# Designs tried in a protein design chat: VH-VL binders against Uncharacterized protein Os08g0218700/LOC_Os08g12160. Part 8

Target 1, 194 residues: Uncharacterized protein Os08g0218700/LOC_Os08g12160, of Oryza sativa subsp. japonica (Rice) (q6yue5)
Amino acid sequence: AKEEKPVVVLPPAAAPGEAPSADAAAFVRSCCDTALQADRDGSSFCYYHLLPYAAFFEGNQVKVAEVAATILSTNLWVYVDQLRKVQGGAGKGDPNLNACVDDFSVAAGENITREALQSLGRLAAAGNGKRSKEDLENAQKWIKGVEKPYNGGIGKASGCEIGYLFTYSDDLPAQKTLGYTFDTASSLINHIKL

## First folded at step 22 (VH-VL)

Design s4 (from r5 with heavy chain S109Y)
Fold by OpenDDE, look of step 23:
Structure s4 (fold): chain C 194 residues (1-194), chain A 120 residues (1-120), chain B 112 residues (1-112)
Amino acid sequence: as target 1 above (194 residues)
Amino acid sequence: EVQLVQSGAEVKKPGASVKVSCKASGYTFTDYYIHWVRQAPGQGLEWIGWINPNSGNTYYNEKFQGRATLTADTSTSTAYLELSSLRSEDTAVYYCARHSHIFYWYFDYWGQGTLVTVSS
Amino acid sequence: DIVMTQSPDSLAVSLGERATINCKSSKSVLYSEWNKNYLAWYQQKPGQPPKLLIYWASTRESGVPDRFSGSGSGTDFTLTISSLQAEDVAVYYCQQYYKYPTFGQGTKVEIK
C-alpha cells in the first residue's frame, strides 16, 4: 500500500498565454460560485485553479468536479509522500503523524481514487438525467473518506489531528493547498445533479 | 450567528490558578478548534494554544506548556482555559477565538475577552 | 516561530488622509505554488477584541470598508487606510498563519 504509484491524468490545460473563451470562463465561474456559495475565497480558488481546464468542461458540471477531484487526488498523493518523509525523519515516532500517514494513505489509495475518478468520468459521460446514482455515491464516498483524516469533526473518526502537523509545516508544503483543493472537490462533487 | 461569550473578569493572587470559560454558539462546536490568545495591558497579542473540542486534543505555545490547560465541554459548547502558577506577568485580557479554516488560522470570531489581574 | 514586526509603533494622521502601516515577517509567508500570502490584519478598538480586516494579505473581510486595503507579498506587507475616519482610531495588528499564529506588536493609529 505504501508503494502505490497512482497515475492521474489531467485534461490538457490551456497553453501559457492562451486564455479560455469568455463563455468557458464564465461557466467555470458559475460552477465555482454555485458550489462554494458564500465562500468567496473558496470560489476564487476554484475558479483560478480550474480555469486552465475551462475548454475541457464544455458546459458539463461533472467534468468540473472530475478535474477538481483529480487535482485533489494529486495533492493528496504529494501530501502523503511528504508525510511519510517526515515520518522517517523529524517526525519519527510521532504517534499522531503515524495516524495521519495511515489515514491519508487510505484516502489517497490508488484503487480507491481510481474508482472514484472513473465514477466521475461515467457521470460526466452519461449526461443530465442519465447519471448513475451508484457512480455519484462512489464519488461521494471517496470524498467522505478524504474528509475523515481531514476534519476531526463529529462523525469523522480519525486518529489524525491536523493541528499537530503544523509542527512540520516546513516539510509539508502540500498541506497549504489541501484545504482548498478538498473544499473545491467536495463542493463540486456534492453539487452534481443526476 | 456565531458567538463566543467569555466569563467575567478575574482577580487572583500570585501562585493561584484561574479558569476562563468561552461559550460558543451559532455553529457546530466540535467542527472548529478553539484558540486562545492573550493580551497584556498595552501590549500585543500572544497566541497560547488550541483545543479540538471533539477529541479534546490540545497544543500549546511552548511558553505556556505546563501552566496552561485547555479543556472543552461539548455538552455545553464551552471551552476553558486554566492557567496555573499565576504571575504578575500573566495579567492580561484572555481571548478565545475561532479560526476560519482548519488549515488557515486567521480568526474571524473572537470572544469579548476576559481580564485576569494577578496582584499581591 | 515567525516573528512579525510592525512599523511604526504609532501613527498620527489627519482626518481624510492616508494611513500606512507596515508589517514584516522574519520568514516568507508566501506559498508560491498558488501565490497566497498567509497574512491577516486586525483592528482592535479599546475594550474590544481584535476584528478581522484583511486575510490572504489583500482580501477584505465582509463588512470592512473599502478604504481599508492590504498589499504586499513574501515578507513585506502593508495595511492602508486611504482616508482615515474618526472610527478608524485603533490598534492594528498583522498576523501570519503560515505556521502557528504569531502577531505583530501592533500599530496605534490616532488622529492628528
Scores: ipSAE 0.846, ipTM 0.929, lowest interface PAE 0.6, mean pLDDT 93
Fold by ESMFold2, last read:
Structure s4 (fold): chain C 194 residues (1-194), chain A 120 residues (1-120), chain B 112 residues (1-112)
Amino acid sequence: as target 1 above (194 residues)
Amino acid sequence: EVQLVQSGAEVKKPGASVKVSCKASGYTFTDYYIHWVRQAPGQGLEWIGWINPNSGNTYYNEKFQGRATLTADTSTSTAYLELSSLRSEDTAVYYCARHSHIFYWYFDYWGQGTLVTVSS
Amino acid sequence: DIVMTQSPDSLAVSLGERATINCKSSKSVLYSEWNKNYLAWYQQKPGQPPKLLIYWASTRESGVPDRFSGSGSGTDFTLTISSLQAEDVAVYYCQQYYKYPTFGQGTKVEIK
């Protein structure tokens, strides 16, 4: 099988040194503060990583959630690629690593990710009061599926023990951001209004 | 309100064993690892390892391999550190602590500490 | 793996004066793509557990006075107490969480 991440297109980021308009930047700050208000560091992380796309949002909170979900999916795809490289090298034969590759591969699955991003796209296009409950439920189901390997085997849905992966930290740089990219996407999706 | 409450001080002879408890409250016990850290008299902090209360899986710093055993009882939300074949250099305050996030292990909650004294 | 070294081992500072504590890591604890330094600072008073002061190198924990600040990046970090108070007499520890946790050896702060 062809080993590639889902074809997911982020909107153009602002050029290096180019600032978004004050209104666009304020909108990103507002979305992040609202979704992550109890988590000051998480809200700052949200703002820092979404600000380059501020011109795309046009006051639409669902577009913010859509970009956050795309960033999460990219983080997951890169992470799975790194896990597979460790599995073929330093981690060969490690049953926990094998379980982690399996669980994160499901979380990064091409079809469920594409379906979730398409649902977010439809939610963004529909506008307030016209959004499909089914599309929101699809996006929320995706986030729940992504969360499973994060919880260290909660509900026996995951055989992956995250704590053992710290043995491979130098080979897993994408792991450094998984907590914040997940929290950002999850919080923004759960603040979408129909 | 997150709280970690440890058992009281222990005085033991060399060769004995001790079991320190850490009772958690104010959060879902199985959602976080319990970490153990010790501090010998006049010395710094030394990370011992972690237990995942959900899976029962453990990890030990190499220095503590074979010296310590971590367990958890989810019915009482209590983690345990057991030390066997005690030596005088095991005299220390033993702390339990909780990480902030599964990927980011800074410790925002600590138990009050349990002094274990090993003396003949 | 990642060795954390603090300096000085102890310092004495007059009330109201600035105290500066340094921490060096044997490897970088910066993830530059997100500009995150995986470093925390703790305060430990006699007979008490460590208390988290700073995380991500410069973010103050809730309830920590403004006189405490963290700075630095990569391998070199500083904890500053801008105006030392009597209640700040303690041992201070840095800790990395880039990999499995390791702590600095501690810096004792005393009133001069």
Scores: ipSAE 0.729, ipTM 0.885, lowest interface PAE 0.9, mean pLDDT 88

Design s5 (from r5 with heavy chain N52H)
Fold by OpenDDE, look of step 22:
Structure s5 (fold): chain C 194 residues (1-194), chain A 120 residues (1-120), chain B 112 residues (1-112)
Amino acid sequence: as target 1 above (194 residues)
Amino acid sequence: EVQLVQSGAEVKKPGASVKVSCKASGYTFTDYYIHWVRQAPGQGLEWIGWIHPNSGNTYYNEKFQGRATLTADTSTSTAYLELSSLRSEDTAVYYCARHSHIFYWYFDSWGQGTLVTVSS
Amino acid sequence: DIVMTQSPDSLAVSLGERATINCKSSKSVLYSEWNKNYLAWYQQKPGQPPKLLIYWASTRESGVPDRFSGSGSGTDFTLTISSLQAEDVAVYYCQQYYKYPTFGQGTKVEIK
């Protein structure tokens, strides 16, 4: 169902105190710097959050995107849960907020998320030059779907824009986390080479 | 290069309305929020609101709710601020500014400003 | 609303000397999970719009001279001009974007 929380599985992270190899760390840095371009802060976030998984990537940039997407999917539902709390409380009865929750619920839905992550998995499994355009498009479509609530669907009024939510809450940490994870996942996905 | 070019200075009487334009170029107009900020003579900066050109969605500073109207024309890449029931205290330079990121509201691009003078 | 308060209101500094501007927020603008401060600094010269100098409290915008630096965290922030130049005469504003944007009242920097 579209409103069911997706089951996401992250690869094993390095144990506390266990440092990745220099090459693995350098690969993560390279991927982050390339994806985030001149955004040093964004690149740093990318590096920091993905470094624990450095041993998993094995020089595969798509795997980096896959992990980033997985993290994003988790944060999406955390955000949706916070929105629902607002919807049930201070924002109760607000049709714009309701629409926002619905839109994000769709974007974070189990089926669409699973499909996107499976596409990324297939892309990762495929070697350079052998990756499916359709799989890439699926992943990109998913990212665009996540972004859609913030810029309003074409012809749709949405209460998902950042400022509107401040009507009901002065502090939404999940929103900020979503921002960073979205930038990371979006950038990495958009830099996937077929 | 990103450019925001605003309409010329306006002189209005109290009670009148003013509409200021902001023409954007050098980027995809529909991808970025446009904010409006004003500055009274010799004073600081006051945020008015934002519009997302793609959806037309707006959010206003409560101080200006009901009196300010933000619109955007995607065909001309132009954003508009209309302020009604003008008062003398509305005398200010009005700026449009681009929101560079959907999650972070700092402004990397500004219009040159439009002076609106409200006088009897 | 998060209220931003700058100090001093005006500052006169000799050429080549350090200029220090302080900014306080009524509420913390630190996102603790990532240790990011949602604070920007702007420079405004007469007859011009504000120009972005610093964002994330300490990240310098492209093209901004190295003599400009931002520091601080939580509720207390500082903009420093290490060696004041003639072209630095302007009003400087801090701005938080942890919530909807609010600005400090500005600090006028002049040459002594």
Scores: ipSAE 0.453, ipTM 0.824, lowest interface PAE 1.7, mean pLDDT 90
Fold by ESMFold2, look of step 23:
Structure s5 (fold): chain C 194 residues (1-194), chain A 120 residues (1-120), chain B 112 residues (1-112)
Amino acid sequence: as target 1 above (194 residues)
Amino acid sequence: EVQLVQSGAEVKKPGASVKVSCKASGYTFTDYYIHWVRQAPGQGLEWIGWIHPNSGNTYYNEKFQGRATLTADTSTSTAYLELSSLRSEDTAVYYCARHSHIFYWYFDSWGQGTLVTVSS
Amino acid sequence: DIVMTQSPDSLAVSLGERATINCKSSKSVLYSEWNKNYLAWYQQKPGQPPKLLIYWASTRESGVPDRFSGSGSGTDFTLTISSLQAEDVAVYYCQQYYKYPTFGQGTKVEIK
């Protein structure tokens, strides 16, 4: 069972030392502030992590959501890799960790992720007023799938409980930003206009 | 407005048990952990553990393992702390608190506290 | 566990003067990838529960006056009250949330 990294391609990032244009940076800030207006720290995280890609967006909010979703998928893949390493080491035999590996592996699944990102790509290409409701719903379903492990499954024997993973905090650095990485992608996707 | 309202003060003898309630309102009770923190007279704050009302799962600071039991009743939006085999050093104010985010555990809402006095 | 140590234990400050409270963690609470410190400050007035003042080391909670500020990084943190008011008489606690929560022992601030 070959566990290949999903091919999720980020657009070219700005070169080191090359600032984006003022207009490109302002667009990213506007998208982040609009989507995360009730969460100043979430909005600053959104801006900090999306700014390197500012030249790609060209005033298209759906491209911002697409990059945010790609960053989430990458963070999630790294997180699953870390969970698996803990599962083989310090966390060997921990039934909650086993459930978390399973649940996050489903959320990081190649087919589900590819379908969501392809849907976002079609939304970005279609332009305002011509976007498919079905494509938006596909992206939103993926976001709900990523959110599922957060709430723990039905009973501890059948689901991941995030609070127990704090035992392994030193071995799970991707967990530190996962909350805002998710919030960024989720909020931007939910602000897409058809 | 998020509110956590706790049960009244209790006086107990050593060896007894106490059960403190924390009724939540103003948010979706099952979406957040309820944390418990105690404060002995003239002392600082000590974290006891958490319960996730949605799953019923609990975690305890090792100091309290075997003596503390956290439960929740989702039908009444109420969390409970039960502490057994009470000793005089368990005399404290017991607080419930809510974290801000499932990954970021700073406490943006606190109950008013419940004084538990253990004396012979 | 990450041990949180505050200093001083008690501080007497004249009205309108500056109060400075220090907090030291036994391990870094900085996540360097995002440059954020997992540190909160609480105010506890007599007979009241703790109240959140500051989170992420320097972000004020809603409704907290701007005379309260947090600073520091890694293992060393400071809460500053720029102009002490009578209503600021309280015990102040730091708390890390990099791992399972732990609190400092508290710093009592009173009017000189």
Scores: ipSAE 0.730, ipTM 0.869, lowest interface PAE 1.0, mean pLDDT 88

## First folded at step 23 (VH-VL)

Design g1 (from s4 with heavy chain N52H)
Fold by ESMFold2, look of step 23:
Structure g1 (fold): chain C 194 residues (1-194), chain A 120 residues (1-120), chain B 112 residues (1-112)
Amino acid sequence: as target 1 above (194 residues)
Amino acid sequence: EVQLVQSGAEVKKPGASVKVSCKASGYTFTDYYIHWVRQAPGQGLEWIGWIHPNSGNTYYNEKFQGRATLTADTSTSTAYLELSSLRSEDTAVYYCARHSHIFYWYFDYWGQGTLVTVSS
Amino acid sequence: DIVMTQSPDSLAVSLGERATINCKSSKSVLYSEWNKNYLAWYQQKPGQPPKLLIYWASTRESGVPDRFSGSGSGTDFTLTISSLQAEDVAVYYCQQYYKYPTFGQGTKVEIK
């Protein structure tokens, strides 16, 4: 069955070439550097890809994580759609591809995605010191689901071996940014203070 | 500090086998693939394949399929390349390397290289 | 497979002058939705393994001098050494990671 895209929208982005305020840009830089301080490459990706939304954040670190999670969910949904097309075509009968479709489809599912994003919304609204541990754990559970194939293979929680998917690279353009969109969302979510 | 340390140079006859080791330190060995790249004397770089130490799964460039065998020992954090039925054309420096990211395979860490000489 | 072709095969440049190395891929390595080019550059000095210089076509690796820069997009890429130093004598390789890795044949840079 064809899955519908989750109903989650990004806030308005700044127009191309339009700069955010210096304070808004500095806040994005600070969030990215804090969350990905050991990963300069990932921090740079975080900054430049979240910068268009800087006006939305209003100094709220959880709103930064929420936008990053929304970008991840979109990248993941497109990726799963591409995996399924390969599964029906060039990859028909490939058990590794089947396992990868299964595992990424769970993480892209409408219910788990909605729950994670709604939990992030509640965390953002609650403010520092008033945030629910359960809401943070819901977002983190989703992130762990997306990460599940990273250590996949025979005898592991995931049968998906990501390295074999490179065989289908021409048919999987969404894979090109999935790593950094995951790293950005995961790191920002894990730096949310309750 | 991430470090990849390879075994010493080997001299072999045609038809023999060679096994090159690559000992990893400074990171979680099972989280990254180990890639193998060779360089014939005075020539460029040629990618051989990868092993995922966590699963033992491997992938080989078509040119090396059937002659190269990649293995890993997680208890010693060591990856191995075995090349069988050696020919003079297999004379090269063999490198192990680690990708920067599971999805982005540029190589920020390399072993020092192992010269394998095949001559009769 | 994506074939990477470098030019020239070798070049000699006077100390302090500009060196330019070109790399062409047989297929685009640009992911246009995020404007990312899956291209890296390596420096290899005699008796040493390759050393990463540039990734994403233009991003300098930490510790690499400012005189090294990468540019280009899609299928055409350039490594520039703005003021050649004695320690820059090496062979330089481009590499794509859009698919399974492939390398250019190398460009030897030497002092004229």
Scores: ipSAE 0.755, ipTM 0.880, lowest interface PAE 0.9, mean pLDDT 90
Fold by OpenDDE, fold request of step 24:
Structure g1 (fold): chain C 194 residues (1-194), chain A 120 residues (1-120), chain B 112 residues (1-112)
Amino acid sequence: as target 1 above (194 residues)
Amino acid sequence: EVQLVQSGAEVKKPGASVKVSCKASGYTFTDYYIHWVRQAPGQGLEWIGWIHPNSGNTYYNEKFQGRATLTADTSTSTAYLELSSLRSEDTAVYYCARHSHIFYWYFDYWGQGTLVTVSS
Amino acid sequence: DIVMTQSPDSLAVSLGERATINCKSSKSVLYSEWNKNYLAWYQQKPGQPPKLLIYWASTRESGVPDRFSGSGSGTDFTLTISSLQAEDVAVYYCQQYYKYPTFGQGTKVEIK
């Protein structure tokens, strides 16, 4: 069933030219480095893409994950839309593309996405030591849902093979950021401490 | 440390087949595609295709479709390129390579290359 | 396929001098929303595989000397060796990974 587009709202970003405080920036760097460890490129992506929201985080690592998840959700939404367009056009009848559309559509579902983001919101609000395991599991479940088509391959959880989608790369520009947005969100979510 | 170690040089007759191996180590073999690239003597680099070692899924440059066969053995972390119906123009050094990211196919690790010579 | 074209085919530069290699893509390899160019540079010495030097057009791979730099955007890219060293004698290749990989024809850098 065709789901409605997810409603994803990012927090206010810093105004153009407004630099975050050194402490806020350092916090983002720390979160990114910790979550992405030896992935220098991923950490850099994490830092630069989350830095505009540094003032929002207020030393809360869950908020960092929340924003990253929001960014990913937006990316997924656009990506799924593009996949569907390709499915109706150049990729009509492509079984791999169909599999990818199905799995990414599930992952990008409005309700699933909303629930995951709400869980992250609750985690952020609860503070250290008071975070719900259930909420964390919800967020992790969502990420796993995205990971399914991401990893792909016959005999795996998904019949989606990402490599084949490169055939349609011109029509799938949102795919260009999906790797890092996913890695960022996944890493940050998985590093949330209860 | 990530390493890709390829099999030794091959000499083949026209019309024959050659199979080159690429043994991977230092990382999870199933997490990355293995790409194959060849280089004719004194020429540039030509991309052949990729294999997902876990799924066995493959994709080929159209130029090599029907002649190139990529396979992988996960038990030995070894990828293979077989090229059939060899021609003199297939004389080249063949490389296996690993991409940095599944979505970002610049190659951070390469095999040492395997020279395949096709001569009558 | 995106065609990559390098210039010049060969370059002779004196030790300590600047070497400049150009690479053009037949199609833009810039993803504007991310402001990233899907372009890499490789160094290949005789008898060796290519070695990654630059990715994202301007990011230097770990261990690559500072004298190597990448610049450009869209369809026009440049690899610069600020001060050519003897060990820099090699063939250099650009490669796009915006789509399925394609390489430039290579630029041979020699000491003058």
Scores: ipSAE 0.887, ipTM 0.950, lowest interface PAE 0.6, mean pLDDT 94
Fold by OpenDDE, fold request of step 24:
Structure g1 (fold): chain C 194 residues (1-194), chain A 120 residues (1-120), chain B 112 residues (1-112)
Amino acid sequence: as target 1 above (194 residues)
Amino acid sequence: EVQLVQSGAEVKKPGASVKVSCKASGYTFTDYYIHWVRQAPGQGLEWIGWIHPNSGNTYYNEKFQGRATLTADTSTSTAYLELSSLRSEDTAVYYCARHSHIFYWYFDYWGQGTLVTVSS
Amino acid sequence: DIVMTQSPDSLAVSLGERATINCKSSKSVLYSEWNKNYLAWYQQKPGQPPKLLIYWASTRESGVPDRFSGSGSGTDFTLTISSLQAEDVAVYYCQQYYKYPTFGQGTKVEIK
């Protein structure tokens, strides 16, 4: 079943002309490079898009993951909106596309998103203390859930799979952005240590 | 290491069918799409379609719709391409290739190729 | 479909000299928001499958020598071999993955 758009709040980003401290910037760079490792493009994306929030992180890697996850959540809904536009336009009446929209709507659902972000919040709050395995697993489960529509349903045709949407649109910017934001969030979350 | 190992060369008559296999190893078979690409002698590369081994879902180049059938056996980590109603123009080396990422389609690993010759 | 066109069809270059291959797409393969080009280059030697050289138009695949470089954006791309080596004799293909994958017709690089 479809869920409502989750309420996600990003920390204040740096204003234009405001640069983070060298230390804060270096921390973001380190987190991105460590998480994305050999993926230079991914690490660059990570750094560029998370740098505006550098002042928020305060040396806490989990906070970096939390912000990345929040950004991903937002972009998921942007993507869903794009899918719905296709659904209402060129793809109108396609049951596979309808199923795709439904699946992604569930994946981006408020309850699932809220639970994952709360887990990350708790992990962040723990700081250098003991972190909950359950919270980490919950965050990881959420990431896997986001990926699920691309893996297709077992025994079911899915309009979410790669290439299908090209039937209706030559340009899917939200999908492309989703790829980068997913990789960023996934990598950062998976690098959280207990 | 990641490997895609394809079945041996085939010789077929026009109108016949051919089934080429691609055995994957060195990674989780069900996590990556398998694409099929062919190359006629002295020609470029032509994309045929993809399969997701986990779901068995497929998508085909319109040119091959109805004639190409992609399947996968997760128990053996093997993907298959079956092409029916063979024509002389189908003579080509057929490649399986792994989709490098779930969000974009460049191919980081390829099978060694399978020559399919269609001749009367 | 996005049509990829390479030029030239064949190129003969002396050892140690620069080889330049061009690739044009019928439609832009640039994702402007992130300024990333969905373009790859492959090397194919006789009897072998294509080998990935470059992706994102300019990123070298692991293990690819520094003499290989990719450049360009939007619809015009270039593969450069700064100093041609004997082992570089092959057919090179560009491929876009902005949409359904399509390949250039290939450029055969030979030693002059």
Scores: ipSAE 0.513, ipTM 0.845, lowest interface PAE 1.6, mean pLDDT 91
Fold by ESMFold2, last read:
Structure g1 (fold): chain C 194 residues (1-194), chain A 120 residues (1-120), chain B 112 residues (1-112)
Amino acid sequence: as target 1 above (194 residues)
Amino acid sequence: EVQLVQSGAEVKKPGASVKVSCKASGYTFTDYYIHWVRQAPGQGLEWIGWIHPNSGNTYYNEKFQGRATLTADTSTSTAYLELSSLRSEDTAVYYCARHSHIFYWYFDYWGQGTLVTVSS
Amino acid sequence: DIVMTQSPDSLAVSLGERATINCKSSKSVLYSEWNKNYLAWYQQKPGQPPKLLIYWASTRESGVPDRFSGSGSGTDFTLTISSLQAEDVAVYYCQQYYKYPTFGQGTKVEIK
């Protein structure tokens, strides 16, 4: 069955020419720098990519993670769509591409994505010290699913090896930003305090 | 902190094989590809290919397909380049390098290089 | 697939003067959605491995002096050393990572 775009949508971004408050922008900067301390370009990507949504966060780091995860889910869906187009064309019969379509399609699945984003929503609604460990684990499980191809199919004869996908670079534009988009969501989710 | 330490220089005759090692430390060896790059005397850098230590999967630049073999031993965090049927034009310094990110292949760490000399 | 061509092949520059190295790719290495160029610069001093100087065309790696700067976009890129020091005698390489990696042929920088 065809994977549908996730139901959860991004909050409205700031309109062009509308700057977030200094406090809201500083909060985004702080969350990104804390989560991605060792990676200045990853932190910069995090900041400028999330800044348009700064008014939504209201000092809540889990809302930052929730928006980052929503962006990842959208980018992942676009990426899977591109992989499938290559699979039906230039990449027809490529077993690695088939494995990559399978692995990323599981992570982009509507139900697993909705469950992860709903878990993040519940974490955001709960106060610090009142958050469900199960909800955090659900979000982290989804992130591990997106990361599965990074392993190159260890223990699986037909696992996805990302390095082989560079053969199709011209047909996979979403791949260009997927790395930092994943790092942003993963790092922010892993900094959620229960 | 991150280090790639290569085996010492080799002198080989035409037709022989050579195996260069690259021992990694200071990071999780299985999380990054190891790339190999060579440099003939007075010449530029030439990318050979990559190995993913976690999976054992490899990719080779077409120029080296069938002559180069990349392997890795995760128990010792060591990658290997084996080059067979050596010719005089294979005289070069061989480097291992680590990419910065699985999706972004600029090389932030390099081994010190291994000179392989092929002469009669 | 993507050919990287540097100019000049060699360059002699007096201490304290500006050195300029050009790199041209046969295809654009710009990803427009992110406005980032998939281009790196390396310095290779005599007897040493290459050292990463610049990535994303203009971002300096940690510990690289401010006198090194990268610029350009699409297919045309420049590495500038604003005030050449004796320690900057090296060969400089550009490299694209838009697809499988390819390197420029190198530019040797010497003291005049």
Scores: ipSAE 0.776, ipTM 0.894, lowest interface PAE 0.8, mean pLDDT 90

